# VH-VL binders against q9umr5, part 75

Target 1, 268 residues: q9umr5
Amino acid sequence: SYKPVIVVHGLFDSSYSFRHLLEYINETHPGTVVTVLDLFDGRESLRPLWEQVQGFREAVVPIMAKAPQGVHLICYSQGGLVCRALLSVMDDHNVDSFISLSSPQMGQYGDTDYLKWLFPTSMRSNLYRICYSPWGQEFSICNYWHDPHHDDLYLNASSFLALINGERDHPNATVWRKNFLRVGHLVLIGGPDDGVITPWQSSFFGFYDANETVLEMEEQLVYLRDSFGLKTLLARGAIVRCPMAGISHTAWHSNRTLYETCIEPWLS

## First folded at step 5 (VH-VL)

Design c16 (framework fv_dargistotug)
Fold by ESMFold2-Fast, scan of step 5:
Structure c16 (fold): chain C 268 residues (1-268), chain A 123 residues (1-123), chain B 106 residues (1-106)
Amino acid sequence: as target 1 above (268 residues)
Amino acid sequence: QVQLVQSGSELKKPGASVKVSCKASGYTFTDYAMNWVRQAPGQGLEWMGWINTDTGNPTYAQGFTGRFVFSLDTSVSTAYLQISSLKAEDTAVYYCARNYRFGSPWYTYFDYWGQGTLVTVSS
Amino acid sequence: DIQLTQSPSFLSASVGDRVTITCRASQGIRSYLAWYQQKPGKAPKLLIYDASTLQSGVPSRFSGSGSGTEFTLTISSLQPEDFATYYCQQLDRYPTFGGGTKVEIK
């Protein structure tokens, strides 16, 4: 009787990372059909996000079709951006709860081990040179690189994030907004001890201004203009904010207290 | 159900202006961008740009700035293409075309087209 | 600006023939290619999008394949109503069309 749950992983990740999450769901909601999508695993997670959206769309269509009561999405890290785009491009999605686990919803501007593996000689202040090139936009991590000191380059060159956030105009923007607004609940999860997502408030649609001062969601132009529906969702009471301290980036899907507090209430 | 109906053919002299209309029906007008595509006699298809039907914000392809203006009247679900200071090389069939919905910065293919408006510029 | 080159520009065929049209892009466009059919005096009609996805209502004798820079439109058994000009269009950047391939009766 529980709605099916679809899980979308993050950068350099796979279904194995969610073994604890599946245990928790089985304990609290026995009989739930949980599908962890094994697409774009490991190195394939570096492929352009629009390519990943296309592949994940093909995978979720039959799952959604078999669940007339609706489905829930749990989307981790980079996977949260894939799910943002899925909700926008699908005219017929029946997603009830979209649970975003520490995803850089307004972008990323920080040095991490993942980034150093891909671009070992680059600091965050220099990465805009690579990411905002045509070659760089062929890598998923560059699709959500948001340098607050080069916002004009981000707006012009971002092939993914600037478009799904309505920061740059797109022919499909109005329909993407209408589709996204069908979601029942937008559950945002993140915290100050993540250590990877920078600023951590990006998971809650906050982000740096040009002085690296964090402005929260309600101060963002995308919210004020209601570019893809955040203001409308908040007015409906459909946005849930669940920050938690003490959780590192790789622990969001394996912390029992986090699950019980932020995820479990939204699975039925 | 979905239909785009364009205004009739126009015969104009060089230096005149023309305004082509494209009336949409069968869907929510503001949910889809409107594109303009030109085809000169015996030639192929050339994309001119698009207009956001919700905001009214136009985007022009290189070569179609200045003399070409995209506009809307949302109250009658109609998009307009205005060409000023007409030249002989503007002689073409002008199509409006609805954007299909998906993904990359320029991921635009056209699922429904108007029937076309022939604009002939001759002395 | 991504250039699309179609070959051949013209082909002559008979009813029942297998027809193949090629579209080559000047740079990689993944699967972001559409195909249109245009009959004389008519607006173009969408046949295929995303390189291989057939538009609703289009006969199954039409198929598309390819990725990256090389794409093919195939008509498995040409019918009288298929004599037309065919255009490819890339979806990766500002839309650009190929030069067209005119399919005429032999």
Scores: ipSAE 0.209, ipTM 0.669, lowest interface PAE 6.2, mean pLDDT 90
Fold by OpenDDE, second read of step 6:
Structure c16 (fold): chain C 268 residues (1-268), chain A 123 residues (1-123), chain B 106 residues (1-106)
Amino acid sequence: as target 1 above (268 residues)
Amino acid sequence: QVQLVQSGSELKKPGASVKVSCKASGYTFTDYAMNWVRQAPGQGLEWMGWINTDTGNPTYAQGFTGRFVFSLDTSVSTAYLQISSLKAEDTAVYYCARNYRFGSPWYTYFDYWGQGTLVTVSS
Amino acid sequence: DIQLTQSPSFLSASVGDRVTITCRASQGIRSYLAWYQQKPGKAPKLLIYDASTLQSGVPSRFSGSGSGTEFTLTISSLQPEDFATYYCQQLDRYPTFGGGTKVEIK
């Protein structure tokens, strides 16, 4: 039998967004128990990510307990960060494949529709003034705002991304790394035509330097320092990178070709 | 099973130095951050900072920089607090306290404590 | 830093009494609050974390409630061993403790 699949949605999403994915899984892996977690839907997805992590943890713990053989996680967009944090804080998770579906794993720094409606009068270059404040950090999107021009503020004010990345030292950094390393495979999915994740390479732990030049995962300090286990995972062949062009952000979970190429192989 | 055992009481003169030890047992030492908490006589608890038991990186609370040094000897699962240039106001019980793993993402609760070490500074 | 104010500072009670201690934060701390018990000459003991979760081994007569800026520790029926000083502690950025509440025999 196939291992259960747990799906975590993204910003402003709901379980309904994954109806096609469910169909694909059912067709290709009949009998698979798929649970799309219906938590923090819609505007509730703007709540602090740590709050979301706690909520999702409560939901996945029973599922994992009933699946001693392991489970697969498919985590879309913002959900990918939630899942990474989830795997970092859980010392007893049994996740075989962690599929990060177009997630801003290394943060977000771009003016997108997602940001415009929340910060209509703010530009990308000025969002640090809001996001790196105590008030800003009450919003999920600010929890992974990564301004390359204000690294000091990011490191000191980011209450989520900087912590799960181990960029800012914290009392649980070591154990979080150990916990995350329990994952069997980290499947990173994204692409240049996403239009939301900025830069799109963030889905592969690439990101801007101070000159807004995109550096790859292997050039990132979090990798070089192995702060949360990326270097270790790569070394043991546990990281899968699956880039795909021609897919917009809202289509990652509904594209059949993407599913067959990047998702299905890891649902065994 | 988890135990934190601290060194004995100290009596020092102003200007002297003291080094308090905290030996951990019953768990993987490097998996849990170690905190230091001060309690002056008849006063409340004051968090001094923490040390990453894996990397040895210390973080000091405001007011505990300069004269206070956290260090480790991981080979014997021991954390140390050194106070230099001791002052009368440093008279207090000093506790080491293990970080609770399931607490706040950046700082946590303290689930196990040493028995405390009284440091008395008097002329 | 976030300041925690406990009330009362002193509380006289008898065995069997219901005891309530309040901790107020200078700003919202969600549920990131713990309660400790300290007896004279002893280290603090963790009783409750995340505002309402009992630490393993702590008697069920202890309970915690609250969120945001108002928190309460309740002892449903005070026992002889419960006479001690109680501290609240928050974890927002930097840990801070309340001033303590000493529960004394009436």
Scores: ipSAE 0.701, ipTM 0.867, lowest interface PAE 0.7, mean pLDDT 94

Design c17 (framework fv_dargistotug)
Fold by ESMFold2-Fast, scan of step 5:
Structure c17 (fold): chain C 268 residues (1-268), chain A 123 residues (1-123), chain B 106 residues (1-106)
Amino acid sequence: as target 1 above (268 residues)
Amino acid sequence: QVQLVQSGSELKKPGASVKVSCKASGYTFTDYAMNWVRQAPGQGLEWMGWINTDTGNPTYAQGFTGRFVFSLDTSVSTAYLQISSLKAEDTAVYYCARNYRFGSPWYTYFDYWGQGTLVTVSS
Amino acid sequence: DIQLTQSPSFLSASVGDRVTITCRASQGIRSYLAWYQQKPGKAPKLLIYDASTLQSGVPSRFSGSGSGTEFTLTISSLQPEDFATYYCQQLDTYPTFGGGTKVEIK
């Protein structure tokens, strides 16, 4: 039978957002046990990402224990970063496919409506002043704020993303890399019409240089140094890239064509 | 079994240098960071910093820059603490301790410790 | 740096007693706290991490509780081998330790 699927939601989201995804899975893989984790919903999604990682870890342990053949993760938006850290901190995860739905894997540098709600008078060029403070790092969205014009501050102040990406050294880096490399498939999904994730190529480990020119994954120091295993995974044939145009940020989990093209093939 | 075995006690004069070793066994040395913690006689525990066992990059706590050097020899699974220009205030038991591997970027607690090396600086 | 204050700094107890040690942080540290036991002339031993998770091999008479700024270590029935100094350590930033609580025989 099919491996269980664990779903992790994004910023200001809840389990209800995945009703269409569950319908699609039920149609193509009937009998699949799908658990949408109902933790850190709504405003609680603003809590620090390391706190969310701990909570989600406690929730996934019994699910993974009941499925010795393995599980799949589907992680949406901010949830993709939670899943990145989860795979690194768990010595015993049995994840086959990690499916990342439009997640800012290299960070975010864009003034979306969510940021305007939280910081209505701040432009993206000035958010580094708030986000790279100790107070700012208590908010999940600031944990993956990556200002390409203040990369030195990002490297020194980011309490989450710079460390998970191996951009700043950490005592646990070698173990985190070893654990992450146990994943069967890293399935990256995103597209130019997302409208929230900026740059959209962040979902594929691309990001802005200091001139706001996007450099793709293979040009990143993170990849070239193989800091947490991207180069090793790509060499194994374990990275899948599935870009799709015409999909807005809130539609990745409710578009049938996207599901059939990018998600369904990786749900064994 | 996981073990951290440190070098023996040292008695030094002020101005001398000392190099304490910590040999790891029972696990893959480069999978865990090594920390140094000191304890002055009759005092509490003071964290000095850590070294990344894969890259060799040290991080020092405030107050332990300059005279203190963390280094490695991965071929023999050994970490080293070197203290130069020894002062009487450096008299302490020095412990190596390894990190456990979950959570926050500064999320470090120490699951295995060396037995300690007493460094006495007197004149 | 986050300062940790332990109370009491020492206490006298008898075998079989219930002992409680408190650790207070200068700012909120969620559940990012560990407890260690140190016997004279020996290295510290990890007892508890994440405020309440017992390290494997540690007797069940040891328990931890608390979150935010106030944490407690409890020994439900003190044994002769438990006479030691106990330290809390925060995990939220660069490691800092409390001043220690010495548990002495009465």
Scores: ipSAE 0.006, ipTM 0.531, lowest interface PAE 10.8, mean pLDDT 89

Design c18 (framework fv_dargistotug)
Fold by ESMFold2-Fast, scan of step 5:
Structure c18 (fold): chain C 268 residues (1-268), chain A 123 residues (1-123), chain B 106 residues (1-106)
Amino acid sequence: as target 1 above (268 residues)
Amino acid sequence: QVQLVQSGSELKKPGASVKVSCKASGYTFTDYAMNWVRQAPGQGLEWMGWINTDTGNPTYAQGFTGRFVFSLDTSVSTAYLQISSLKAEDTAVYYCARNYRFGSPWYTYFDYWGQGTLVTVSS
Amino acid sequence: DIQLTQSPSFLSASVGDRVTITCRASQGIRSYLAWYQQKPGKAPKLLIYDASTLQSGVPSRFSGSGSGTEFTLTISSLQPEDFATYYCQQYDSYPTFGGGTKVEIK
């Protein structure tokens, strides 16, 4: 029998978005128990990410406890950041494959329709004024807003991403790193035609420098310092990078070729 | 079993320095941050800050910068609190306390405490 | 700084009594609140964390409740060894402690 799969959705999303993904899993791994978590759906996905982490943690604990052989996580978009934090804060997770579908792992710095809906008069260059305030940090999207021109503000104000990436120190950082390192495989998926995640290389731990030149994962301080275990995971052979062109942000969970190439091999 | 054992009481004159030690045993020293908490005579508890036992980086609460220094010797699983230019208002019991492994995203609670070191500053 | 106000500051009780201590936060702290017991001349001991989770080895007569800004520590049947000062502590931001509640024998 196959290990259970837990699915965590993204911003303004719900379980109904994953019907095709569940179909693919059933075809290739029949009998797999797939749980798509119905928490923080729709507008509730705007709640602070640490609040979402608490709620998802309570939901995944009994699932993991019932599956001593281990579980797989498939985490989409913003959900990939929730899963990053879950793996760090859970002292006894039994996650084998953590599959991150187009998640802004180093943050977001780009104008999208979602941001224009929330902040219609803001430009990406000015969003730091809202996001790096205490009020702004009560919105999930601001928890991973990473303005490369105001990195000092990001480090001081980010209540979520800077902490889970080890960019700002925390008393529990060493334990969070050890917890995260228990993961079997970190499968990173993303691509240049996503159209929402900016830069798209954020899904692979690449990000802008102060001149908006993308530096890849191995050039990031978080990797070089091994702040939460990326360098250790890569040395262990546990990081899988699966970029694919031609896929828009809302299509990662409904593309058969993507599933067969990037997801299916990591579901045991 | 987890233990935090602190150095003995100190009686100092104003202007002197003191160095309090906190020796950990029963766990991997670098897996847990070490915090310092002060309690003035007849008063409540006051958090002073913490030190990352893996990196050695200290963080001080407002009011405990300048004269207060947190340091470590990982080879003997010991944390230190040094107070320079002692003032009468520094008279207190100083506790070391271990962070719990998981807590809030910002900070945490303290699962094990040292027995305390009384520092008396008197002329 | 988040301020914690404990009430009462002092109470007299007898063995077998039900004791209730309240902790109020100046702003919402979710469930990031711990309770400690401190006996005279000794270090504080963790009793409860995450507002209501009992620390391993702590007797079941101790319980915690509350969320947001209002929290309560209850001792269902006071024992001789429970005469102590009790402190709440928040960890939603830089740790701060309440002023303490001293529980004395009647």
Scores: ipSAE 0.006, ipTM 0.514, lowest interface PAE 11.5, mean pLDDT 89

Design c19 (framework fv_dargistotug)
Fold by ESMFold2-Fast, scan of step 5:
Structure c19 (fold): chain C 268 residues (1-268), chain A 123 residues (1-123), chain B 106 residues (1-106)
Amino acid sequence: as target 1 above (268 residues)
Amino acid sequence: QVQLVQSGSELKKPGASVKVSCKASGYTFTDYAMNWVRQAPGQGLEWMGWINTDTGNPTYAQGFTGRFVFSLDTSVSTAYLQISSLKAEDTAVYYCARNYRFGSPWYTYFDYWGQGTLVTVSS
Amino acid sequence: DIQLTQSPSFLSASVGDRVTITCRASQGIRSYLAWYQQKPGKAPKLLIYDASTLQSGVPSRFSGSGSGTEFTLTISSLQPEDFATYYCQQHDSYPTFGGGTKVEIK
């Protein structure tokens, strides 16, 4: 028998996007109970991430309570940030594998079609003016906007990402770190051909410095300070890195080779 | 059993300094932030700020910078509030209170409180 | 800062009465509101958090409701031990407290 799997979708997304993923899981792990959470679908995915975390938390509590052997999380794109926060705010989560599927773990700094639709005249260089305002922080995409040229504004104004990454202090930081460290495996998936997540290394806790040079996870202050447990997890052998080229942003949950290589091994 | 035990009452003259202690027991001290809340005689509750018990970094509410210092001694699970250059308007009961584990995205509410320390400033 | 206004500032009630206390926020705080009970000479005690979640060990006669800017604490059948001052506190941002409501015996 396999542990239940909980799936959390991304920006402008819904459960429909995971049809192929569910087919793959059913083929390789027949009998697995897979729950794709139908919360904050479509335009509701623009709601502030802390609001989404609260709603998803209420939905996952009964699923985790019914699975004393543990559960697995598969969290796609923006959903990976929701799952990061869930693991930190839940004293009682029993997550074994947290599979982060092309999620901007250190933030986003890129001109995507989604950003152009929401803010048509904005360039990535001037989005900080909108996102780091109180109004902007009411939109999920601004909660993980990380402008490397205005890091001081990001640190002071980010109501979500800077806090869960321990980049700005919070009264709950120590307990959030303790809760996050209960995860069995942190499986990071992403790749250079994603086309949406910028820099793509954000999916692996890498990010731009002030010169837009990518520094990998081990060079980040959040890792070096062990702010929420990355250094401890890596030392335990609990971090899995699975980069794959040739996969666009909307294909991570529908590529069989990606599933077999990066996801299937972690669905005990 | 979780307990926060504070030092005894203090009577000070204007311009003096006072240091209030708050000793925690019954839980892992560094797992919870410690807050300070004061209550002037006959008045309501006023949040002063918090200190990260793991890192020692304090955060002060507006109006409590300069003369007020939060510090720790983790070896004895104790938090401290020091007030310098005391004024008559500092007369209040000072409470330490720990953060509850969950709550708002910004801050949490307070599940356990110290018994309070009365600081009286008079000539 | 977010300001909280409690009403009434005091009320007189008898044992067995239903008591209702209101807390209004100067801006939306979603459901991030806590209620405390303070007896004379004692520290506050947490009763309710997240607007309506009862703290462990708190009697079921206490209940909270509301969201956004309007919140209510209700005591369904007042007991002798409930005569105290009650405070609301928002935890949406830097903590702020309401002015308090003193519930005194009639």
Scores: ipSAE 0.084, ipTM 0.658, lowest interface PAE 7.2, mean pLDDT 90

